# VHH binders against q9y6x5: the designs that were tried, part 104

Target 1, 379 residues: q9y6x5
Amino acid sequence: LPPKLLLVSFDGFRADYLKNYEFPHLQNFIKEGVLVEHVKNVFITKTFPNHYSIVTGLYEESHGIVANSMYDAVTKKHFSDSNDKDPFWWNEAVPIWVTNQLQENRSSAAAMWPGTDVPIHDTISSYFMNYNSSVSFEERLNNITMWLNNSNPPVTFATLYWEEPDASGHKYGPEDKENMSRVLKKIDDLIGDLVQRLKMLGLWENLNVIITSDHGMTQCSQDRLINLDSCIDHSYYTLIDLSPVAAILPKINRTEVYNKLKNCSPHMNVYLKEDIPNRFYYQHNDRIQPIILVADEGWTIVLNESSQKLGDHGYDNSLPSMHPFLAAHGPAFHKGYKHSTINIVDIYPMMCHILGLKPHPNNGTFGHTKCLLVDQWCI
Short names: E, the ipSAE of ESMFold2; O, the ipSAE of OpenDDE; V2, 0.75 times the mean of E and O plus 0.25 times the DockQ between their complexes.

## First folded at step 3 (VHH)

Design q6 (framework vhh_5j56_2)
Fold by ESMFold2-Fast, scan of step 3:
Structure q6 (fold): chain B 379 residues (1-379), chain A 131 residues (1-131)
Amino acid sequence: as target 1 above (379 residues)
Amino acid sequence: QVQLVESGGGLVQPGGSLRLSCVASGFTLSKYSSYAIGWFRQAPGKEREGLSSISGSYGGSTSYSDSVKGRFTISRDNAKNTVYLQMNSLKPEDTAVYYCAADLYGSERYYTLEPDEYDYWGQGTQVTVSS
């Protein structure tokens, strides 16, 4: 039987939550598996970009999902309500479920992972659920486990996405220990349900399971706002994305817009596209706008308004607050091994190795994850 | 001070249509913002039920409960700072007080229909579907 992998994401699960809160079910999972304490995600540290980087092994400038709100300067298309499922936005890369389906008549299954309800290069996940946040974790889990046990050709790659703790991280902020404790305990209980379900169905011993996340969360405040309207008049630009990374499309000369913005706030860096720091790998794509604004950690860019947001993400990917973790269990993984850090783009070539797939060219380094795997030498 | 004010309720015959309006103040609606606005209802003796939500981010997503899919449409007019609920093919079981609510925390659950995720609520507007 071919190897099987279930990839689970809990959106916005900041790595240091593991040190500040109790996770009895997750700790039992880790005890018989592996833990990577920090995963360095890609810039910008947002949901759509990082979820697509996990499954492609590419930086955002290479896979084309550069933000949650986008404009393509070449085609003049906008990423909006009417075209969020347009394959155009997703076709700059080949995600692992497409490769899985095309290499050996294998099936893929998906419960809500970003991109899985879109045909990419004319290939959609064999089994999928159209995105709907109102669908319970239980229903997503029931569908995934049904497809893992009852498919022909067999499902060898499955994904499961859950919106928490991101929603609560925004609402309460990561420093609200009382509210975050309740939320994170519920997530730990869902992990317990996941493990129990896989054991009851006879899947647990032969299935590789990865639990990870796309980004972390940092504390925000109404005292840390950058009012963009105080910097520049709306007539000079089109706003493509706002906070904490603003994407600015000039309606007048680019240099004039840049000069109006560049010294507006001590808590925001303003970059012409060609001056974006190389370490971000966020420059070589038509969907990256001519000017980007990057707020300092915990600062929110607003348009003449207050913000009720107590937590946010999207900030510099060097910030530990933006980092998720990765835990894994299964026949491919060592038991009781702890690793300090990997890059989020390293997950893709590791998953390809586990599934026996030839990876597409990618920005990950297999050597960074080899110590997690039983069939690899780690010196 | 965040406020939401509903209007457009009233008496309508089965099969009829109504458009509810929710005017927001104290924050700005934009397709580039993280804010979510949802429509909820509560009938006598029943729990508060989520019907539809709209956000300007995360793909500009809208969400609908199974009870109203295909009959109700949520939309946004950013220039008027207003969210609408267009209700078609109304049934007697649609009789309820309709509430507009906002989630201003910028969560990825902008399109959630869980009442507990919304912190700012309007006063409600009565919709009665009867002959």
Scores: ipSAE 0.046, ipTM 0.524, lowest interface PAE 7.5, mean pLDDT 89

Design q7 (framework vhh_5j56_2; at its last look DockQ between E and O 0.01; V2 from the best seeds 0.00; counts 0 for: pae E 16.5 > 2, placed apart)
Fold by ESMFold2-Fast, scan of step 3:
Structure q7 (fold): chain B 379 residues (1-379), chain A 131 residues (1-131)
Amino acid sequence: as target 1 above (379 residues)
Amino acid sequence: QVQLVESGGGLVQPGGSLRLSCVASGFTLSKYSSYAIGWFRQAPGKEREGLSSISWSGGGRTSYSDSVKGRFTISRDNAKNTVYLQMNSLKPEDTAVYYCAADLYGSERYYTLEPDEYDYWGQGTQVTVSS
């Protein structure tokens, strides 16, 4: 039978949580597998962009999901509905489940991973669940394991997405040790349930499992607000996305809008599109607006209002607080190996290698993940 | 400062319909905000039950409890600062006080129907389904 891979994401799982809290089930998983301590995600450090980068190996400017709220200047379409099923937004790349279904006689399965309930290049995941946040982790796990055992053609690539600890990270902030301890213990218990379920079904020894996340979380405060209404009147621009990266579409001359914004706050950087730092790889796409505002870590951009969020993400991807981790276990992976850092775009070519798929052109470097794999050596 | 005001409740016969409205003030109901408005109900002698929620990003992500799926529809009108609950095929067991509530801490993809996760509540509006 072909190699199998289950890719699991716990949204907003900051890498640093592993050092500040106890994870007995995750630690047992790592002991017999591999740990990458930091995964350097793509900019902007948001859910939809980074989940799509994991499964395409592309920077956001290349795969086209450049934010959770987007405007395409060429087609004049708006993406702002988390349930938007328009393939237009997703068609600038080919995610791994599409490649898995098209290159080989194989099926894919998905429990809530962003993009899996959308037909992309006329191909939808063979088995999927329409996004619904109210569906329990147990129900998602039950469906995934059923599809892994009872599918023709066989499911060789499966994804499982869970919204925590992101929801609680926003509500309580990552510095709330009491509430975060409770939330993270529950996640560790879910990891225990996952491993136990796979063992009971005879899947554990022959299945490659990756546990990762899309971004981290940083502490925000009512004392760290940037009021955009104090900088510029709404009549001069259309706001495409607000915080912590604001996407500005000028209604007047771009230079005039830039001049009104550039000195408004010492806690945000204002970029004309062509001046966005090259290291962000966030420039070459029609969905990236003419002016981008980037708030400093922990600062929130608001429109003459307070923010109730005690935690947020979307900030500079060089910030350790924005980094998730990656843990993996299975026949493809070494046992007890610890690695410092990879780029989030490196996950895609590694997964293609494990599944025997030819990767589409991508921004990842297979060499960065070689040390994790039993059939490879570090370069 | 956050205030939610419900309206549209009343007496209706089984199989009938009602549309509830929730007008929000004291915060901006913009498509750029990562918060949710939910509808809840409480019947005498029962715990408060979550029915439906809607996010304020984009077209509004929605969630529904199993007890109301296919019968109730939540929607928003950001220009009117209002959330609606369209209730169809009403049953006697739908008789309760209906509340709207705001979760200003919601994540980009996760909104719960657990009452404890909502911090701002309206006063409630009575819905009675009887002959």
Scores: ipSAE 0.254, ipTM 0.656, lowest interface PAE 4.9, mean pLDDT 90
Fold by ESMFold2, look of step 5:
Structure q7 (fold): chain B 379 residues (1-379), chain A 131 residues (1-131)
Amino acid sequence: as target 1 above (379 residues)
Amino acid sequence: QVQLVESGGGLVQPGGSLRLSCVASGFTLSKYSSYAIGWFRQAPGKEREGLSSISWSGGGRTSYSDSVKGRFTISRDNAKNTVYLQMNSLKPEDTAVYYCAADLYGSERYYTLEPDEYDYWGQGTQVTVSS
């Protein structure tokens, strides 16, 4: 009787991979459900911020996960992908799995979605996996499906996270057709396994499934480097994050640091915090540093002469290369419907509607996703 | 040019301990880059097996294979450009040539124990566990 939802992320899945590569299993999933061809994500276009935006409906400045690397000057705390378990960082918002967990006769489950192994507002899902990238997709899927089938109170909201194609996108770049075809074929096979497992367990007809991603990937090159050391001495600032959005904490007068950086490269925008464009919604949080440097698409900010990644993300969220897709299937969704765009923050109020949850205050617009849903009038 | 040099191998009795070192040159272990350094081994007649890896930055994220989890510990010293493997509770089946390797194209979330994902390899150091 209660509606159930499985939210799946394949990290770094650029929207146009769908038309440039073969996905027989994903395309069948889409044919039986809905597709949003482009999802406009939040700035900066990094993993932790965008996964938290999906589940909170909030811009990064509002939910407090403003980058993959952060520093809080008051508490002297540091956040990174290897130091992400302090609830201090996560407690500026309430993610949907917490709200769902606290309902009568409901629970939540998680297989490695960012933040799900942290007790946020002293609450953690009844069923979760501690993050470990060595755990196979099959094991993650087995745990999630076991919890969906066997839990009391029942699991009504579950998350599943997979690291590809992001890792391979960084390694090869999105323009390496041979390697990316192999990688994306493996991901399509995992989607086929997901659907087949849900069918075998009797979940497929009554479980709502969203398959989405946090960001895309752009091609990088040794010909597109910005050498920060050529513009400013390390002694003048503390570097909180480097590329493609550098976060700069001045050690001397902020205006002096800004002036040394502003003409460093024509391929980099330098912003004082108060001058960050309003369209980024990236200003009103103490974790955003006083100066940020935003590289142009495909450009890399470097300090030393080392091998670089061939693909990267984190760039301006207006860039189509940074946009993921969203596909969905289940009783809440139409069949065979395609939609052009939504904002990533719109996913949260849609999920709350599907689950019968009252959304917390958020930046999403439910009206943007009405056409995906069978119980809504599409206008 | 990137070079990795292993040291610290040798003969040890079952239940003993050994610490391997991997000194890197031609690149810098940096908190700002997406690198992974991994330890692998190859016993006679077997394929290379991934044991542990450590990623970029601020202490680094670590991974372990099930076969060594709880017995082996990977660590790094950025000042010395060195990655270590502390091996405790050694067994005869741990006898192999041990290699360090670098994956210089990974993401902040990507650290793998698959040998084919690593770009640069050391020459190896022999570890022999016998009575």
Scores: ipSAE 0.000, ipTM 0.247, lowest interface PAE 16.5, mean pLDDT 88
Fold by OpenDDE, second read of step 4:
Structure q7 (fold): chain B 379 residues (1-379), chain A 131 residues (1-131)
Amino acid sequence: as target 1 above (379 residues)
Amino acid sequence: QVQLVESGGGLVQPGGSLRLSCVASGFTLSKYSSYAIGWFRQAPGKEREGLSSISWSGGGRTSYSDSVKGRFTISRDNAKNTVYLQMNSLKPEDTAVYYCAADLYGSERYYTLEPDEYDYWGQGTQVTVSS
């Protein structure tokens, strides 16, 4: 029987939530499997880019999803949450569900994972749901497990996406213990439902399951705002993305725009594209705009508009508040093993190994995950 | 002060049409924000129900309840800070007070029709469908 893998993402699940809140179901999952306490994600620390990094093993500059909002100056195309269906944006990389179908006589399945409802390299997941936030977790789970159990060719790779605790993190802020406790309890209950369903269907012992997230969440405040309109007239540039990493397309000389912004706030770094720090791996793509603004942790870039979010993400990927976790269970994984840190791009070569796929060139290091796997030597 | 003001309600015959407007003030509806505006209604003796929502980011993602899908259309005008609900093929069971509400804390991909998730509400406008 071919190995099977289910990849689950709870959006915006900050790593330290595991230390600060109770997760009976998730802890049981971890006890019988493995835990990576901190996953260093990619810059910028946003939903679309990081989810695509998980399934490609690439930095954002390489796979081409460089933000949740993008603009291509050559084609004049725009990318956003409500406009993400053009293969143009996704075709700079090959995600694992496509590889799974092309390298083997296998099927892939997907429930709401970014990019899965788009044909990439003329290939779309054999089974998928169009994104709809109104669809319940239960319905998504039911479809995924049905496909895993009854498909021909067999589904050997599946993805499942859920929007919490990200949405609530934005609303309440990660430091609101009362509200976040309620939200995180619901997440744990969903994990319980997942495990129960897999057991009921006889999938639990043979299915590899990864539970992870794309980014964390930091506390924001009305007292920590950076107003761009105080520094530069809006007629001098086009805003492609806003906060906490603003993408600026100058309408006048780039240097003039830069000079107007460089001292806008002591809590914001301003970079010309060529001067973006190498550690971000966020330079070598035409979709990255000529100037980017990076707010300090907890600061929000705004126009002459009110900022309402109490939590946000997208900041420097070295910040612990931006880091998610990874837990896994199944025949490929050890039991009761905890690991401190990996890079988010390391997940891809690990998944390829589990599935017996030849990975495309990627930025991950398989060696970083060897200690999680029963068939590997742990250095 | 955040305010939402509905208008456009009234009496209409079955099969008729109405266009509701919701004007937001006290905050800016930005295309770079995760704001959502929704339409809700409450009939006498019934619970308030979500009908439709629209995001202010990107191209404006829309959602509809099954009860109004195909008949109602939500749209927005950023310049006017206004959201519209075009209601066609109205039925007597559509009689209710219609409310506009704002969710100011949405994520990039999450928008809901659950009333409890919305932060600010208008005063409502009466829609009556009767022969």
Scores: ipSAE 0.364, ipTM 0.739, lowest interface PAE 1.5, mean pLDDT 93
ESMFold2 (binder alone), look of step 5: mean pLDDT 79; pTM 0.830
OpenDDE, look of step 5: ipSAE 0.000; ipTM 0.245

Design q8 (framework vhh_5j56_2)
Fold by ESMFold2-Fast, scan of step 3:
Structure q8 (fold): chain B 379 residues (1-379), chain A 131 residues (1-131)
Amino acid sequence: as target 1 above (379 residues)
Amino acid sequence: QVQLVESGGGLVQPGGSLRLSCVASGFTLSKYSSYAIGWFRQAPGKEREGLSSISWSGGGSTSYSDSVKGRFTISRDNAKNTVYLQMNSLKPEDTAVYYCAADLYGTERYYTLEPDEYDYWGQGTQVTVSS
């Protein structure tokens, strides 16, 4: 009877939403499971980088998905949403679904987790859905549960991704209680649907379920803009990524570009690649550009334009506003246990332990998650 | 000044196809744009309904109303500042004025079909499906 795990992500679910809004279905899930109140994600605090860190246990400089928009200086390739199916971008790490399929001759299933519709090291998830944002949560859930019940070899690792509350967080900002209340109630109802479906199908008692997210959200404003065009002319650089972390590829001498940028705004830090703070673990990759600009929380970098976003993320990973949470339930997990903080890279070795897989070398520490698990000592 | 101009409407037989175009001016489509573009329609005596949306940056990220899913396809050409709606298997019920609209709050991976969420609207193009 091999152990089974379903990993669910609600994109952009800021940890402190749990304290400011009511989640009756999630609270019932937690009551008979575990809650980690804060997950310290990796820098930069963006969707593709952090989703890949969850399933590899690696910092972005190590797994190679260093932003949602990237340029590789060695191969001259550009990464965008339209190019996210090129295996080149994903091949610097081995995600858990690949390990699951290759080590134990088991199947994996995926409903739209970033990277699961891409062949990575010549291996694609056994069952998957091509990314399409119009596909309902219900349809994703129906496919995942069908594959968990009706697969040979058995599906032992499954993923489920949902775009909210990130989309609404960007549009309304996290401080819009009326609109965020509506969105978060809908998410809680989806969690209720998930649990009910698993119970109805006889999966609930033998399935480990993790509900987590990749990052949080912070309030932005038209009063907090950094106009990059006020600092430097476009002829001096190529812009690879803009906000809140700008990736600058100089067209002239790097030092000259740095000198034009370094004192442009009191609300932006400018780093030569070698000077990026070690605590970010964001330096050792060809896809990290020669100059990186990091906006202060709630500040938006623009090109002589206004920004319409009322919420954003990508900021310093030490900020609590950037942190998601983790909740889990199942035979591997204690019941009614609350833990304060883990690192997002710690999720991978914990999942490998639950599935009986040998983890690839990673930046996580299994000891940080041992208190969540019934087969481990916690002192 | 942001302007959206629709074209490609007209009269077609049931089962026919049309491709609508929406040309954006007053701003440039870019992967760094925070905007989404959507297609909407309003039939006589009905409220405006959302059909499909796409982000300026998201190549695979689209939304479709259940009424058009599998028949209509949205796409974009950022170099031409243009968004397309390919309409196949047209029915008399598809007869409406079709509008292109821009959402100033475009997101990384999700797109709304709520008309009230869109700030810039084109003038519309008439599509009539009849024999």
Scores: ipSAE 0.065, ipTM 0.529, lowest interface PAE 6.9, mean pLDDT 89

Design r1 (framework vhh_7uia_1)
Fold by ESMFold2-Fast, scan of step 3:
Structure r1 (fold): chain B 379 residues (1-379), chain A 127 residues (1-127)
Amino acid sequence: as target 1 above (379 residues)
Amino acid sequence: QLQLVETGGGLVKPGGSLRLSCVVSGFTFSSYAMAWVRQAPGKELEWVSSIRGSGGSTYYEDSVKGRFTISTDNAKNTLYLQMSSLKPEDTAVYYCVRGEYKFLTGDYSWPKGFDPWGQGTQVTVSS
């Protein structure tokens, strides 16, 4: 029977949380599996972009989900004006569940992973749940395990998404050890529940399980605000996205808007689209605006208002605070192996290899993940 | 010009039901996430529920899950909150607010999205 893979994301799980808190259930998972200590995500370090990069192996400029709020200059559509279920936004790439369904007679299952409730290239996940944050982790897990055991054609690829610790990271900030300790303990308990459910159902020994995240979290403060209204009048531009990466659509000459912004704050970099650093791979898409503002770590861009966020993400992807981790267990993976770093785009070709799928062209490098896999020569 | 008008509040006994309505003008629902927030006497504003204006994705505070349902009627430019199994703890002034798309990704703490624009509607749960 074909190999099976369950991909689990805990949104906003910063890599160094593993060093600062105790995770007995996750450590038991890792002991008989693999750990990648740092995953270098894609820029901008936001939820929708990075979740889509995990399942496509593409930079944001290539897969088209370039932010959580977007404007397409060619079609004049707004991501906030379109349901996130408009296929237009997702159709610039082919995610792994679509590939899984189309190359072999196989099914996919999804509990809340971004994009899985959208028909992409006229293909929707065989089993899915419409996004609803009120649905418990247990209900998501019950549906996934039911579909893994009870489907024809067989479910070979399954995804499960959970909103924590991102929501609490925003509310309390990552430096609030008391509140973050409580939240992270709850997540570790959910990992314990996941493992026990898979063991009780007889799935554990034959299922490949990846636990990862899309980004980290950094501490913000009312003392670190950039008031954009102090830089430029609203009549000169349309704001597409605000913080910590502001996407600016000029209403006047682009050079005039740039000149008003470029010296406004020492804690913000201002880029014309063509001057965005090549290392971001964030330039070649109509949904990337003519001017991008990038706040320094821990700084928040505001419009003459205070910010209640004590934590945020979206910052430069070279920052360790923006990096998640990856842990995995199953027949495809070595036992007790630790690896330092991979790129988030490397996850897609690795998953294709495990499932026996031919990957679509992608920005990942299979060689970066070879040391994790039992059927590969490392060094 | 943006305008929000909340109605449907009143006095109800524990275990009862109420439907709140928010009529909006000056913007398109599909362009924004909409939320209900509440303020009990002497307390800060508490987020209750959010929905995309076009419907689909819904989000709830843990204390109201399974009891409250948020919905929209795009033809009437109206946001609803159907409240069932009401408890004394639900007593508050309820406001509808316009949020940013960021609320859909768990960024419910965007301060501008939490500021009430309307007068609110009082819900009192008491025997």
Scores: ipSAE 0.006, ipTM 0.252, lowest interface PAE 10.8, mean pLDDT 87

Design r10 (framework vhh_7uia_1)
Fold by ESMFold2-Fast, scan of step 3:
Structure r10 (fold): chain B 379 residues (1-379), chain A 127 residues (1-127)
Amino acid sequence: as target 1 above (379 residues)
Amino acid sequence: QLQLVETGGGLVKPGGSLRLSCVVSGFTFSSYAMAWVRQAPGKELEWVSSIKGSGGSTYYEDSVKGRFTISTDNAKNTLYLQMSSLKPEDTAVYYCVRGEYKFLTGDYSWPKGFDPWGQGTQVTVSS
């Protein structure tokens, strides 16, 4: 019968954490599997955009989840909270669980992955949990393993999302070695629990497991603030998103707003939409605002206030601090292989190959992940 | 009442064989998944093998695959682990464990940290 895949995300797991902290359970996982040391995520380096890129293989301008807070000028709809379950925001792409369910009468299961509690193209994950951050990792794992073992049609694609180490990264900052050491050891223990649970239930031998993340984390400071109120009066624009990428919707002439912002801070780049660097792939979507501000790494854009965040993400995707890793184990993957870098959009066509699915058109390149797979040549 | 009793351990020479038994009482054996776990001196608990209680599918840790066989006898409410080609590295206390059903979540879970319910049975592989 069909191959099975479990995709696990630990939000905000910076790749460099693997070099600076001990992960005995994760190291045991990768010893008999594969490790991609850096995953080049999409811009902006935020949770909702990158989680949707993993499962669609598309840049944000193509899949439509372009930020944590969005405004669509054509329909005049606002997306500003995780409680927005309007399919409108998610319908610009087809995520892998939808493809999985529609191609061969297979089931999908989801524990909290962004978008899985929303009907997309009239299709919702066969089994899912409504997003609730207070639900324990153990309860998420118990549901996923139950669904993998007891479903008809069989669950062939399952997802599991966990909010750490992102929440602690924001609170303590990635340079707080004492607090981050404690948090990361807890995550490694959860990985140990995951592996042992799968072994005990007889799922481990036939299941492909990917452990990855959406972005990294960088250190912020009260000494690195950009006060937007010193640049421009609130009466000139509507603020759609603030930091570290500000989305500006002008209330007056766009050029006038741009001129007021352009030279305000040496630690912020100001772009008219058509001038956004092509390498970001962040231009061709109605939800990308007419003016975008991009703060330099570690700088926070504020409105005449202090920031309590000691760590943040959303910055330029060329920054190593913004990169997660990918580890995988299972019958589809080589054992003991290390790879340097892939693009986050490459994960989708690789997963489609493993599951025997025909991918929708996407921005990933299957060739970039061939060396990870036992059924491929990587010369 | 729920009870698991492990027996069959002992001293054996390298290359030898032993059969461990776990007598189960206080629950419907065939309705649960069952497993063998072991703890070597100074090490953490390690999963060895699992089986569905109905005598179905079997699964093994790589280091014991081809050498150990897990099986059940439903009439005797007993789980077995047949061990052959024993190595000094197999020296450990062996425990049997049951999967737990959580009614409110509708799932099955294993005891955290493979916390054993019985005292286990000691296997020593040495000359």
Scores: ipSAE 0.000, ipTM 0.128, lowest interface PAE 22.0, mean pLDDT 86

